# VHH binders against Esterase OVCA2 (ovca2), part 1

Every score and structure here is a prediction.

Target 1, 230 residues: Esterase OVCA2 (ovca2), of Xenopus tropicalis (Western clawed frog) (Silurana tropicalis) (a4ii73)
Amino acid sequence: MAATETPGAAQKRVLRVLALHGYRQNERSFWERTGALRKRLRGRADLITFSAPLLVPDPDAEPGAGDPDSLQDESRGWWFSNPEQNSFDAMEESKTCSGLEAPLDTVAKAFSELGPFDGILGFSQGAALVAIICALKQQGDPRFHFDFAILVAGFKSLSTDHAKHYQQPITVPSLHVIGETDRVISAAMSQELVSHFENPVILMHSGGHYVPACAPQKKVYWEFLDKFLT
Structure headers, positions and changes below count from the first letter of each chain, unless a header shows other numbers; antibody chains aren't numbered by Kabat.
ipSAE, averaged over its two directions, is called F for ESMFold2-Fast, E for ESMFold2 and O for OpenDDE. V2 adds 0.75 times the mean of E and O to 0.25 times the DockQ between the complexes of E and O.
[cut] stands for letters that were removed.
The coordinates of atoms that the task and the answers printed are left out; those that the model quotes come from them. Centres of patches stay.

## First folded at step 1 (VHH)

Design n8
Fold by ESMFold2, look of step 6:
Structure n8 (fold): chain B 230 residues (1-230), chain A 123 residues (1-123)
Amino acid sequence: as target 1 above (230 residues)
Amino acid sequence: QVQLQESGGGLVQPGGSLRLSCAASGFTFSDYYMSWVRQAPGEGREWVSSISSSGSYTYYADSVKGRFTIARDNVKNTLYLLMDSLKSDDTAVYYCAKDRTTIEVYGSTYDYWGQGTQVTVSS
């Protein structure tokens, strides 16, 4: 007998999230390693992966064995903390590193060619770059248009070339995903990065260095993403 | 300047019901996870329930699951706890709690607490 109204019939859209892989990964391997998360986000968000610009050398490679066609499959990185050895270590403080021009240009091209994107996601080294991109966006960089960031196993870069990006609190809405047993990027390292964000959402999980997608965690991802569907 | 004011506690018989309210001010209520925490006589504080900033996700301690319902009204800046099927071991002071930031789900840490409201379940 009581009158009732049907809730609004606006169709649900699916958020598009540009996804930045970790050190030594690439577009294909990151797509595969995020399979569980992509299943849990089906209907809410699509992850779009792409490859970082720098090839990470294989120290066991045979002389002259380079295969131009294998560039799609080889390990990639966003920057090197040790440019002389073309290597990266998150714990390495460096005064000189490879510049950010190439990685930032690559991300900007992904925005222009694969966009638009509602959000950006990064894992490990990719998350460290996402934090820098959030700072650049906040300073008015026109290349980067998005509403939120997800930082999985993120950390503050220890390169002195990157220190300028942490001078002001970052107000981009953010979800920080931190592994309690992560032995590559410790929880303390991730929490230091969190301190540079205003009003961060934090998901702690009991696991290590990976992108978590178990049932309890999906609720945190869903609640965060749903804020951007209104 | 954060202020949390609980109300709705009282004396009730086992099997009874109560509804607790918490009026919030001094912060943007709709940005934060909110929680109910209780303290029984002579014990430490025990997490009871949490609700996400939008109200879309709710979380309960095993001891209250199925009996308690958390809710919020982001227009009125009010947090609620509907308590059904009350038992004597639900006797406690119940506190409304605000998290430090926009909250971690599984390791909640609270910045601010209300003064509490007494719930007593006794024959």
Scores: ipSAE 0.000, ipTM 0.127, lowest interface PAE 17.5, mean pLDDT 81
Fold by OpenDDE, look of step 6:
Structure n8 (fold): chain B 230 residues (1-230), chain A 123 residues (1-123)
Amino acid sequence: as target 1 above (230 residues)
Amino acid sequence: QVQLQESGGGLVQPGGSLRLSCAASGFTFSDYYMSWVRQAPGEGREWVSSISSSGSYTYYADSVKGRFTIARDNVKNTLYLLMDSLKSDDTAVYYCAKDRTTIEVYGSTYDYWGQGTQVTVSS
């Protein structure tokens, strides 16, 4: 009586996604803000969050003042559009060196230490950075290895130093999530970024400046991610 | 075992300069971000400066920007803090800190600290 080896249940592959937060957020705050999405992606994709390198000054507190634990709650940014004021505005045109070296190095190290990753996700300023990273990857930057990008409330950086990254169409498979009533990053801004991607998937939602994860959005996330599970 | 040992602290007059050093051992020094953190009497710890693994990127608190310079020698496994134009408010114990990773992560930015070196700025 030959013991029929029950075909071992093929352990469903879970995608790993590096997630970049928005301006004035950090690893913790963004983790919390993506709770709904993480729940919806359970068993399909895991989000890994980390903090941007730049401290955003708190108008009410001296930067870096407090308990080491307090540093964890500090607002972070990827770059400043106004380096003199240590501030960022997505609508601000900047002619100054945007300081992409530091944020790119930080992301590269995340890939190295926390990877491998199947995809990359960005929110707001993080999404803008993700777009640039996609361009760099396409150009052969060896620091970045991933198969897809999710850009939530994305926009094209208005820094003159960043303009070079939008010269060629970006071919990285991408999902763009756009809020119709987003007052921070308008739908128009996000659509402009979309125009630089080849064959983008677009998810519109009726909400504002957040990461949506309701039932209709879940379907689109799943459909997009399932392409990479095989 | 990871070891960090600070040196170079002391008493200096306002406007003076000091150079702090931190000797590192027990880990691959060149793979990690390093930081300086200070603690004034009765105050919490304050971040002062950080430097990337290669030394290519440096970060400063606003309170020390333009006056302090962080540097590292990966051959000597040594972290430095050049402090110029010192002020009374710079009086603190200065700690060398190893970043947990080469990136900042939630929960514990630093996994190892030195014993600290006292810097006193007084007329």
Scores: ipSAE 0.005, ipTM 0.261, lowest interface PAE 11.8, mean pLDDT 88

## First folded at step 8 (VHH)

Design s10 (from a5 with E104Q)
Fold by ESMFold2, fold request of step 15:
Structure s10 (fold): chain B 230 residues (1-230), chain A 123 residues (1-123)
Amino acid sequence: as target 1 above (230 residues)
Amino acid sequence: QVQLQESGGGLVQPGGSLRLSCAASGFTFSDYYMSWVRQAPGEGREWVSYISSSGSYTYYADSVKGRFTIARDNVKNTLYLLMDSLKSDDTAVYYCAKDRTTIQVYGSTYDYWGQGTQVTVSS
């Protein structure tokens, strides 16, 4: 090879962010529900959505006889706070839950099969799991390698089995997105989770339980993400 | 070639027990979530139970919860269903089913099924 080419700049690369959906969502519905955010992040970050491992029964659906070949369209969850009923409630205190090995294995597979990822994002139950993953990363878990976390409507799990994950401050750079009128995960619940992170960035919005992406919020997302674009 | 072979079915009285096995080959069994699905005569297939790749999480249809136990042995590449307190409504062909991917992404479905094993619960 006789010709020498000048290397191009790498600063135009797009961050890759693994995205964890909320309770009763799946990879397709979360892709659709993050449409506005993905538009605002175009050119800065791509979201990669995948489904949680637990099938959540639809109380209105015909049990059985359905289409077992189409798991992607079923409601999914990361864990159950009531494993006897296969249900989850963020306000439910419990000693026993469905455990985290299945959801953590699923996230680890996403890192190994689809990675590397620059960051991780979670919504609602997904954000609660992201916080636990940040704690595991802080403790040296080699399955989870990323530079930042975005926690939308996050909360601290009330399962006593999960309490160990909140004992040390989490130093992963974080953006916490909190809805002032969120009736599912109150602002107080999200602020409790924030208290376990060092130097968190907080985005408050006037809305409820969703992933916000209006123009004022775009600046906060961009400024946070730009710290990791080099 | 992916192969799933169920065994352990049979005729049993109400209140009885059976243990189904599914021998898996042709893929890395420990990478995949696995399910049991059943089909009663004249009905469509009904999902019964689901187990994570590591075996650390299990899930059951309401109709079998508390009576059936799903398990896996990733060393022997075998999926199990322990059925206890059997009822006439449990009469069906039981199938072992493999998830299409290790990461459940858009378009993922079961890609392989066993031939099934008949379970008949009658007096």
Scores: ipSAE 0.028, ipTM 0.289, lowest interface PAE 5.5, mean pLDDT 84
Fold by ESMFold2, fold request of step 15:
Structure s10 (fold): chain B 230 residues (1-230), chain A 123 residues (1-123)
Amino acid sequence: as target 1 above (230 residues)
Amino acid sequence: QVQLQESGGGLVQPGGSLRLSCAASGFTFSDYYMSWVRQAPGEGREWVSYISSSGSYTYYADSVKGRFTIARDNVKNTLYLLMDSLKSDDTAVYYCAKDRTTIQVYGSTYDYWGQGTQVTVSS
């Protein structure tokens, strides 16, 4: 039997969104923590989660090379604001960070090996990196090709090395998701990042530091995402 | 061309030990997570273990945890599975599998498999 329908005419396509986790998370924990959002977006967008390149030390772990009883899920980060201690604090102003070469190379590998992607999503530290990637894409970086960004609990990096990425308004279409009671990344911190974007869409929610997916919020996600279906 | 060649299988008595090897070529072995997957007669494929690209992290299926050890030698481009305390339920063809990606991705797929090596646990 032969195909009788024009490609795309009878079929909705599903957007592919690359998802960047927060500090001390990894691809598996972020998949779990985005479960509610992924269910609300079923049939409309797929999230692809992957791990940041830097291992965050766990002082309570008992290390062992090749030990089958070792920690199953490792904590990861995109960069350290204190490279001497291999640690990160979003409110720490630092002139010496671990740099962006490793995290940007890791994201570039995701694009080359798993792409194409329609959009990119970040949570917390991941959202801060997404904003920097949006600036790089806008400046013509060929590694990063996507049509929109979703920034959950995003903030402007206070590392001096990152300041150059905020010099020009970011015109990538963006949805910014901000928790009114977020005690890790305050709403003020997220609004500061929003000020660097042109025509941002803002989703405020009454909760804290997480990726929201309740019924009112899913309509904002849906309306935003529907703009990128062709 | 990517090639994965398993060896070290055989017939062993219950409680015995085997060491499987997988010689890898045609790609930068040290960039990839690697896995062992097995298939018992009449069954689907079952994930056994995987190891991070550096070898620093290992993960095991519950059915083999505490008995099997995955390891790699990134100089010799070889993946290993040390199998201790073997049981009849461990009888299967064991495959070496290469992850499609160089990064840790949830739900990633394998793009290359070896030919497999038979492990039979019987008296």
Scores: ipSAE 0.446, ipTM 0.766, lowest interface PAE 1.5, mean pLDDT 85
Fold by ESMFold2, fold request of step 15:
Structure s10 (fold): chain B 230 residues (1-230), chain A 123 residues (1-123)
Amino acid sequence: as target 1 above (230 residues)
Amino acid sequence: QVQLQESGGGLVQPGGSLRLSCAASGFTFSDYYMSWVRQAPGEGREWVSYISSSGSYTYYADSVKGRFTIARDNVKNTLYLLMDSLKSDDTAVYYCAKDRTTIQVYGSTYDYWGQGTQVTVSS
């Protein structure tokens, strides 16, 4: 049997990107769902996926077998738009007072324990949180240090507690990935978020609600990321 | 610096009970998820249970669910496994394990292990 003892040449630099999953996903499912993107980014960027702090209730969990890695992956979320039902809907204005303490603390722990990161990526609800983190970073929050953001199927949070984060233009370099047929986060919702960023790069794709990685998208990702290999 | 020391193992009859303890030192115990992992004779290591840093969330392998209870005391820096209705299949060395991070990250592993304590269930 062959040993796995030799890495590539030490001259290669690979960007490290912290990756925030969507509502009802977790670190494992997001790792799996970003498989195509991770393959396209091999040698250029590594994604590090982690779980949001809130368990999302599921009345019909599948019965477990013996393997915990396959059977105890539970749906997670970054915040609830309806805290009384522990649920989230991107179209829902919320009056919640709970704010973002838990999800921001979880992201801050990822930076402190797993960092440094060159960039941050979010999908769906995760992208909405990434936008808020970008605003916090530019206001001087010392927990968050990174050079760029990638927002896949992003949207502007409609929680009244979050409105303050959209009052100033967000100057963090950004790539926004928008699905033309996305029926969960419409292109219009994503374009509304884009309007809050300065000099955004926009990648439109013909698909729906997922992280795209086919050949045309690969070039856009690569060209964006190459700006940060300095 | 990090130290984990299990105790409470021994020989017990089927249907009996044991309580395992794991004394922790050298790190901020209350910041970390903690796990019990066991290794039966002739088998690899298998996860048994884990508990969140606060103790609010517990998770169990199906083979022990309803019979084992994981708990922690963040004041005494001690992890517990209460084992009821023991079966011969529960015979194993039981290890206390510390997660590498304070959050759940893909590809994370345990960075420190205890010495293990033997549990033997025999008629």
Scores: ipSAE 0.399, ipTM 0.742, lowest interface PAE 1.7, mean pLDDT 85
Fold by OpenDDE, fold request of step 15:
Structure s10 (fold): chain B 230 residues (1-230), chain A 123 residues (1-123)
Amino acid sequence: as target 1 above (230 residues)
Amino acid sequence: QVQLQESGGGLVQPGGSLRLSCAASGFTFSDYYMSWVRQAPGEGREWVSYISSSGSYTYYADSVKGRFTIARDNVKNTLYLLMDSLKSDDTAVYYCAKDRTTIQVYGSTYDYWGQGTQVTVSS
């Protein structure tokens, strides 16, 4: 009597998503900040968080008072709008932005070492970088292979050096998550970025500058991601 | 092939000091975070310390903070652990461990370990 091996429940493919944090965050802090989202995406998508290459100085850190004991979570950034001050402001127009070489190299390493990835997610500054990465991918950059992008609190970089990345419409399938009351990255800023994408899905939420994952948002995330699970 | 070889372990009295070394080969040492991990008899592996690729950032377990110093020489492909004010509870096999990735990733694990070096703190 040949035991008919019950066809193993087709292990539902879980999407792998590389997640880029915002300014002054890191792999840990962003993992924590995406807890709600991760919970909602369980069984559909896994987020992988990693740190940006640049250390952001703590404005409150007295020179020399480095309490060796303060495991102060290192604040990280993807680029500086003011390289002289090692600072970033999304509203700052800069002609002398720190180069994208370091952040792109870091992301490329993530793809090479941790990939493959099905998608990429960015928050705030990370979202701005994701948009640029989408443009680069579209242009044939071999470092970046993914099928979709999720941009939370995204904005168009005001760096003159980055302007070239917005010259062509971005065709990467994208979900843009925008906070109506976001005081850091205004809805208008995010909408401007949206205008550079073809066929974007837009998720508006009533909240501020965070990664939303309430029931209404969950549905949109699922609908978006399910397109890539078939 | 990745190789990690620990040395410098031994028997010391409480309050004594030891310097551990880990010779690394078979990979670009300067690209990776490195860690020390220890395992006491009958216990699980315990993280002790890690150091960034450049050596600019160091982290310590609470149990060794203020007593141990992690360092690296990227020219010599060597990781160090200076252990001061040793206690009986520091008795363990100490392992050098290589991070899996060249970037800082949440939940990153080690992909290679040395054979370990025995540290015994006994009066």
Scores: ipSAE 0.600, ipTM 0.860, lowest interface PAE 0.5, mean pLDDT 92
Fold by OpenDDE, look of step 9:
Structure s10 (fold): chain B 230 residues (1-230), chain A 123 residues (1-123)
Amino acid sequence: as target 1 above (230 residues)
Amino acid sequence: QVQLQESGGGLVQPGGSLRLSCAASGFTFSDYYMSWVRQAPGEGREWVSYISSSGSYTYYADSVKGRFTIARDNVKNTLYLLMDSLKSDDTAVYYCAKDRTTIQVYGSTYDYWGQGTQVTVSS
């Protein structure tokens, strides 16, 4: 009687996703903000959060005088729309943005040092950067290797320097998460970005400017990610 | 080869002060976050403090906040820990640790450790 070796339960592959935070966030604050999503993605995808290269000045933050209780989390940004003021506004049309070299280099280092990754996720400013990275990847940039992108509260950068990245349709498989009542990044802004992607999956939610992870959203996340687990 | 060498440990009375040093070599010191980690007898390793690559940002465990100061000299490739108001509970082997990555990542791990230096606080 040949003992039929029960085929070992194929250890379900967990996807690795590099996650880019929004303006004035950091690796820790964004980790916390994605807690609900991380919980929903447990066993399917792991998020890795890291900090953008630019420090956003906090007018009230005396260096080192942080209230012991106020974990004065360093506010970080990917680029400035107003380099003179070291500030960013998604609605600001800027002819002179701080270059993409620093943010792209940081992301490249993340890929190199923490990779491989199956996907990339961005929120707000981070999502805008993810779109650009998708375009660069499509153009053959060797620094970026991933199979899919998730863009939460994404928008098209209004920088003239970034316009070249939107000239061709982006073919990277993508999930766009859009808040219907988002006052920071309007649904219209996110939809504009969506129009630059081929075959995008769109997840609308009734909420504002955050990473949603309720039961209805969970289903869409799972359906999207399951395509890459096979 | 990456090398980290701690020094400056010793025996001190409660309320005393010590200065620890960590000499780093074999990597671009200025590109990495550095940390101090300690291990008391019979206990696990406890994070004490870390400092950013440039030295502009410092963080401390609650147990040492207000008493310890982490610093670095990127020209000398040296990490420091100034320990004031030492307590018996500070008795441990103190290790210098190099971050694995050159970027700030949540849950970063260390890829290299020194041999450690013994700090004993006793009356």
Scores: ipSAE 0.538, ipTM 0.817, lowest interface PAE 0.6, mean pLDDT 91

Design s10 (from a5 with E104Q)
Fold by OpenDDE, look of step 10:
Parts: structure tokens; sequence; C-alpha cells
Structure s10 (fold): chain B 230 residues (1-230), chain A 123 residues (1-123)
């Protein structure tokens, strides 16, 4: 009686997702903020968080008052809408944004040093950057290889320098997560970005400016991600 | 070839001070976060401190916070650890460690370690 070796339970592939934080966040803070999501995605997807290249000045930081004890959580940003002030506002129409070179290079390094990745996730400013990266990937940029994008509180950059990235529909499979009561990135702003994607999946939630991961959202995340586990 | 060489360890009394150095070579030192990690006898490796590529940001384990200072000289390719108010619990081999990546990543690992330098705090 030949013991039919039960075919080894195919080790369920876990998706690797590079995660881009929002303005004034960093790799640690965003890791913490995505805790609920990470828990929900356990066994399906792993998030890898890393810091944006630009330091955001703390407006309240008195010169020299560096409380040695304050884990001065480094505030990071991807670009500035006001380079003179080293500040960013998603609502600010600016002709002169700090170049995308630094943030794109940082993301490219992440892909190179930490990859491969199956997907990319962005939050707020990070989501705006992810949209641009999707456009670049579609145009054949060799730095970016992934199969899907998740955009939480995404928006279209109002920089004139970035406008070129929205000229063609983006075909990268995408999930857009939109807060109905988001006061930082309005639902309308996120919907505008959605309009630039082909066949987008849209997840609306009743909350504000955060990464939602409740039971109803979990289902949508799973359904979206399961398409890429095959 | 990447090389990290620690120095400055020794025997010191409780309350004393030491300065550790780590000489780095074989890579662009200024591009990488650097860390100090220690291993006490019979214990696992414990993270002590790390410093950003530029030296602008420093982080410390709670166990050494307020007592230890990490610094770097990117011109000299040297990492430092100033240890003040040393305690018996600080007795360990101290290692210099290079981050694997040039970017700041949560949960980043080290790809190179020095041989370590022994620090012994005893009355």
Amino acid sequence: as target 1 above (230 residues)
Amino acid sequence: QVQLQESGGGLVQPGGSLRLSCAASGFTFSDYYMSWVRQAPGEGREWVSYISSSGSYTYYADSVKGRFTIARDNVKNTLYLLMDSLKSDDTAVYYCAKDRTTIQVYGSTYDYWGQGTQVTVSS
C-alpha cells in the first residue's frame, strides 16, 4: 500500500507590497499606522515601509530645544509644493514643485534593494506618488516592476510639472481607498485621481484621513489581492 | 571588501565612561545608517543605537537612553559610541553594524558586522 504522499500544501504565496507613507510621516510611524491593515493582510500580503527622502521642518521645533528624549520622529516628505518654505499642501497649485527625482530615486532604490515586489501601496502624498509611478511604469520605466497599486486617500498632484503623468489613462490594476469624511484629502480629490485609472476598484469608507482596515474593508482588500495570488 | 573594526573597549568601574570607535572601509560609509549592537554573555544580540547616514538623526534603546551617545565622522569613515554612567548590565561585546540598505526601512537588517570590542563594567 504505497503511502500516497499528500501533495505538500502549496505554501501560500505571500504578496510583497512596498508602502509609501504620507506627508510628515516616516517608515516607523507609517508602520504603526498600518498595523490594523497588516493584521488583516497577514498570510496574504506583507507591507514594507520606508522613509521619504525629504526632511520636513517641524514648525514648532525651537532651534536647540531638541529634547534628547523626544524620539524626534523624523517627519518626511516626498516633495514640496512650496520649496522655499519646505512645505507641502495637496491643495496648493504650484508651478514650481521640488523635482520628482529624489522621491523617484528613493523608491527605485527600494525596488532594487528590497525587491521584488508584487504591489505598491501609497497613503496621501505617498498615494499621489504611487499614481505617478504607475504612469511611469506604464511608459516603460525599468525602475518599477509591480503588478498592482493600492492608493489610500489618493489625489492628483496640482503641480504643473506633474501634469504630464496624467495625460494617458493608467492601466495598472488599482484599488482606491477613499474616506467620505476625509478633510485632508477630500473624496472629490480622490475621485478625480480615480478617473485617470482604467478599471479601478473603489473602496469607500465612512471615515477620515487614515488607512481603514475594518471587517467590511478587509473583504475588499482580500478580493483585490487574491487576483494576484494565482 | 567591507570591513568594520571596533576599538575602545575595556574594563571600567560602574559610573565610568568609555568611547568606542568603529573604523569602516570598503563601502561608501556616508550612504548608510550605522548601528551599535551588543551581546552580553549568554544573551542574544541587543540593539543599542543607530545613526542616520548624515548623522542628523540618532536613536537609542531605552536601556541606554540618556547615557550613550552615537556619533559619526563621515570624513574619517568612523562610527563612535560615547558611553557614560556605565552599569554592570552594560557588560557585553559591542559590535558595529552596517545597514543593508541605503534607505531607511522599517525592520532593516545588517549585512556586515565588526569583530566586536569587549566592554566590562565591574567593581
Scores: ipSAE 0.540, ipTM 0.815, lowest interface PAE 0.6, mean pLDDT 91
Fold by ESMFold2, look of step 10:
Structure s10 (fold): chain B 230 residues (1-230), chain A 123 residues (1-123)
Amino acid sequence: as target 1 above (230 residues)
Amino acid sequence: QVQLQESGGGLVQPGGSLRLSCAASGFTFSDYYMSWVRQAPGEGREWVSYISSSGSYTYYADSVKGRFTIARDNVKNTLYLLMDSLKSDDTAVYYCAKDRTTIQVYGSTYDYWGQGTQVTVSS
């Protein structure tokens, strides 16, 4: 049996993917850093980038230094592992952290104001938050509705406040992108997060801490995304 | 029922100054990013500047940096564009535009804009 096609009556839809940046990035810098991926996904998926709610202090900034015309480049983060110093370290075990209310509210606003979204993507700290959002979604949180997740350089949060989100296997369809030479989020850290997902798709690349999009890797992204175009 | 109404346009000589205003109503003005967009004769619309909901962050097109200043008054629900050192290529209809969202989004689209105010720079 074959499906019939009517020329000009049906258009291939484009998936909409909400994209969460890494620590010290923002909506503009993440748009720029995902340029290669967005090029490879043209016609399949559009990325929508937005800024995390927390301003990240730069203790190395010189007074009066910087380009006054670059006001949009302020560094942002989703949460702090050290609320006393407004800082984050993925390797820091912490009993307390800045809460998730602000970052989750910001993501919820993105869903309500910019949605619907077919999927969610995160990089580094953004990927760690995406994993938590996947757990919340499958537990029935009405703020988050999507069909798949892409987690680039993801890791499991070491905050004890976040541990509850890893108690059940996460069944949201997922693609995990892991850099073999990533010195910020080691491959071992990313594999630990993968162990909490059911039936994950894994894309290993030889590079470090970035969003890969070279020619061999595009096929993995395409095959994953094509599952959701039906 | 969102309304945006621009004013303050006019005829000015090169090197002159103008202050544009945009009165906003029908929404919580202080929640939204706001923009100025212009359209020169025979051209498409060109983004000029935008300002964050609090007014703390401002952004400008390269063609107007150092000459134009965007500002807002969240008590009076008014957006401003202070235009200095005007040139003939600044001649355009200037529109006030409201962003769709309350969060910082790259490439956000406008959901409302006004009727525009004409700025003409000639001698």
Scores: ipSAE 0.448, ipTM 0.775, lowest interface PAE 1.2, mean pLDDT 86
Fold by OpenDDE, fold request of step 15:
Structure s10 (fold): chain B 230 residues (1-230), chain A 123 residues (1-123)
Amino acid sequence: as target 1 above (230 residues)
Amino acid sequence: QVQLQESGGGLVQPGGSLRLSCAASGFTFSDYYMSWVRQAPGEGREWVSYISSSGSYTYYADSVKGRFTIARDNVKNTLYLLMDSLKSDDTAVYYCAKDRTTIQVYGSTYDYWGQGTQVTVSS
């Protein structure tokens, strides 16, 4: 009686998603902030968080008062809208935005060193960068290989230098997560970004500036991601 | 081949100081974050300190904060750990560890470790 080896349950492929944090966050803080989402995505997608290249000065850090003891998580940013002040404001129209070289290189390194990735996720400033990366990918940038993008609290960069990335519709499959009461990145800002994507999936939530992962959102995440598990 | 070689360990009295060194070769040292990790007898590996590729950023475990200083010389491909005010609890094998990636990644694992250097703090 030949023991019919039960065909090993095809280890359900887990999607790998590179996750870009928001302004003044880092790999750790964003990991923590995505805890609920990670839990909801368990078995479907793994998030990999990494730090942006720019250190953001603590505005409250009195010169010299840096309590060496305050393991204050380094605040990181992807770019500065005001390079002179080493600051970023999503609402700031800037002609002198810091270059995207550093952030793109960092992301490229992530793809190279940690890849392959099935998708990319961004939050706030990270989401704005993800949109640009989608555009670059679409244009044939060999550094970026992924099948989908999730943009949480996304917005269109107001930098004149970034405007070129929004000239063509972005065809990368995308999920946009938008907070109705987001005071940092308004729903309107996120909707503007959405308008640059073809066939976007939109997830609205009643909350503010965070990565939502409640039951209703979970469903949408799953529906979106399941398209790529096959 | 990636090589990490720790040195500088030894026997020291409580309150004493040691300087550990880790000589790195076989990779672009300046591109990688480096860490010190220690393992006390019968215990698991404990992260001690972390330094960015440029050396601009340093992190310490609470247990060593204010006492230990991590530094690097990218010209010499050397990682350092200055240990001051040593305590008996600091007794461990100290390992130099290379980050797997050139970027700061949560949950990143070390891909290479040295053989370690023994630090014994005993009266």
Scores: ipSAE 0.596, ipTM 0.857, lowest interface PAE 0.5, mean pLDDT 92

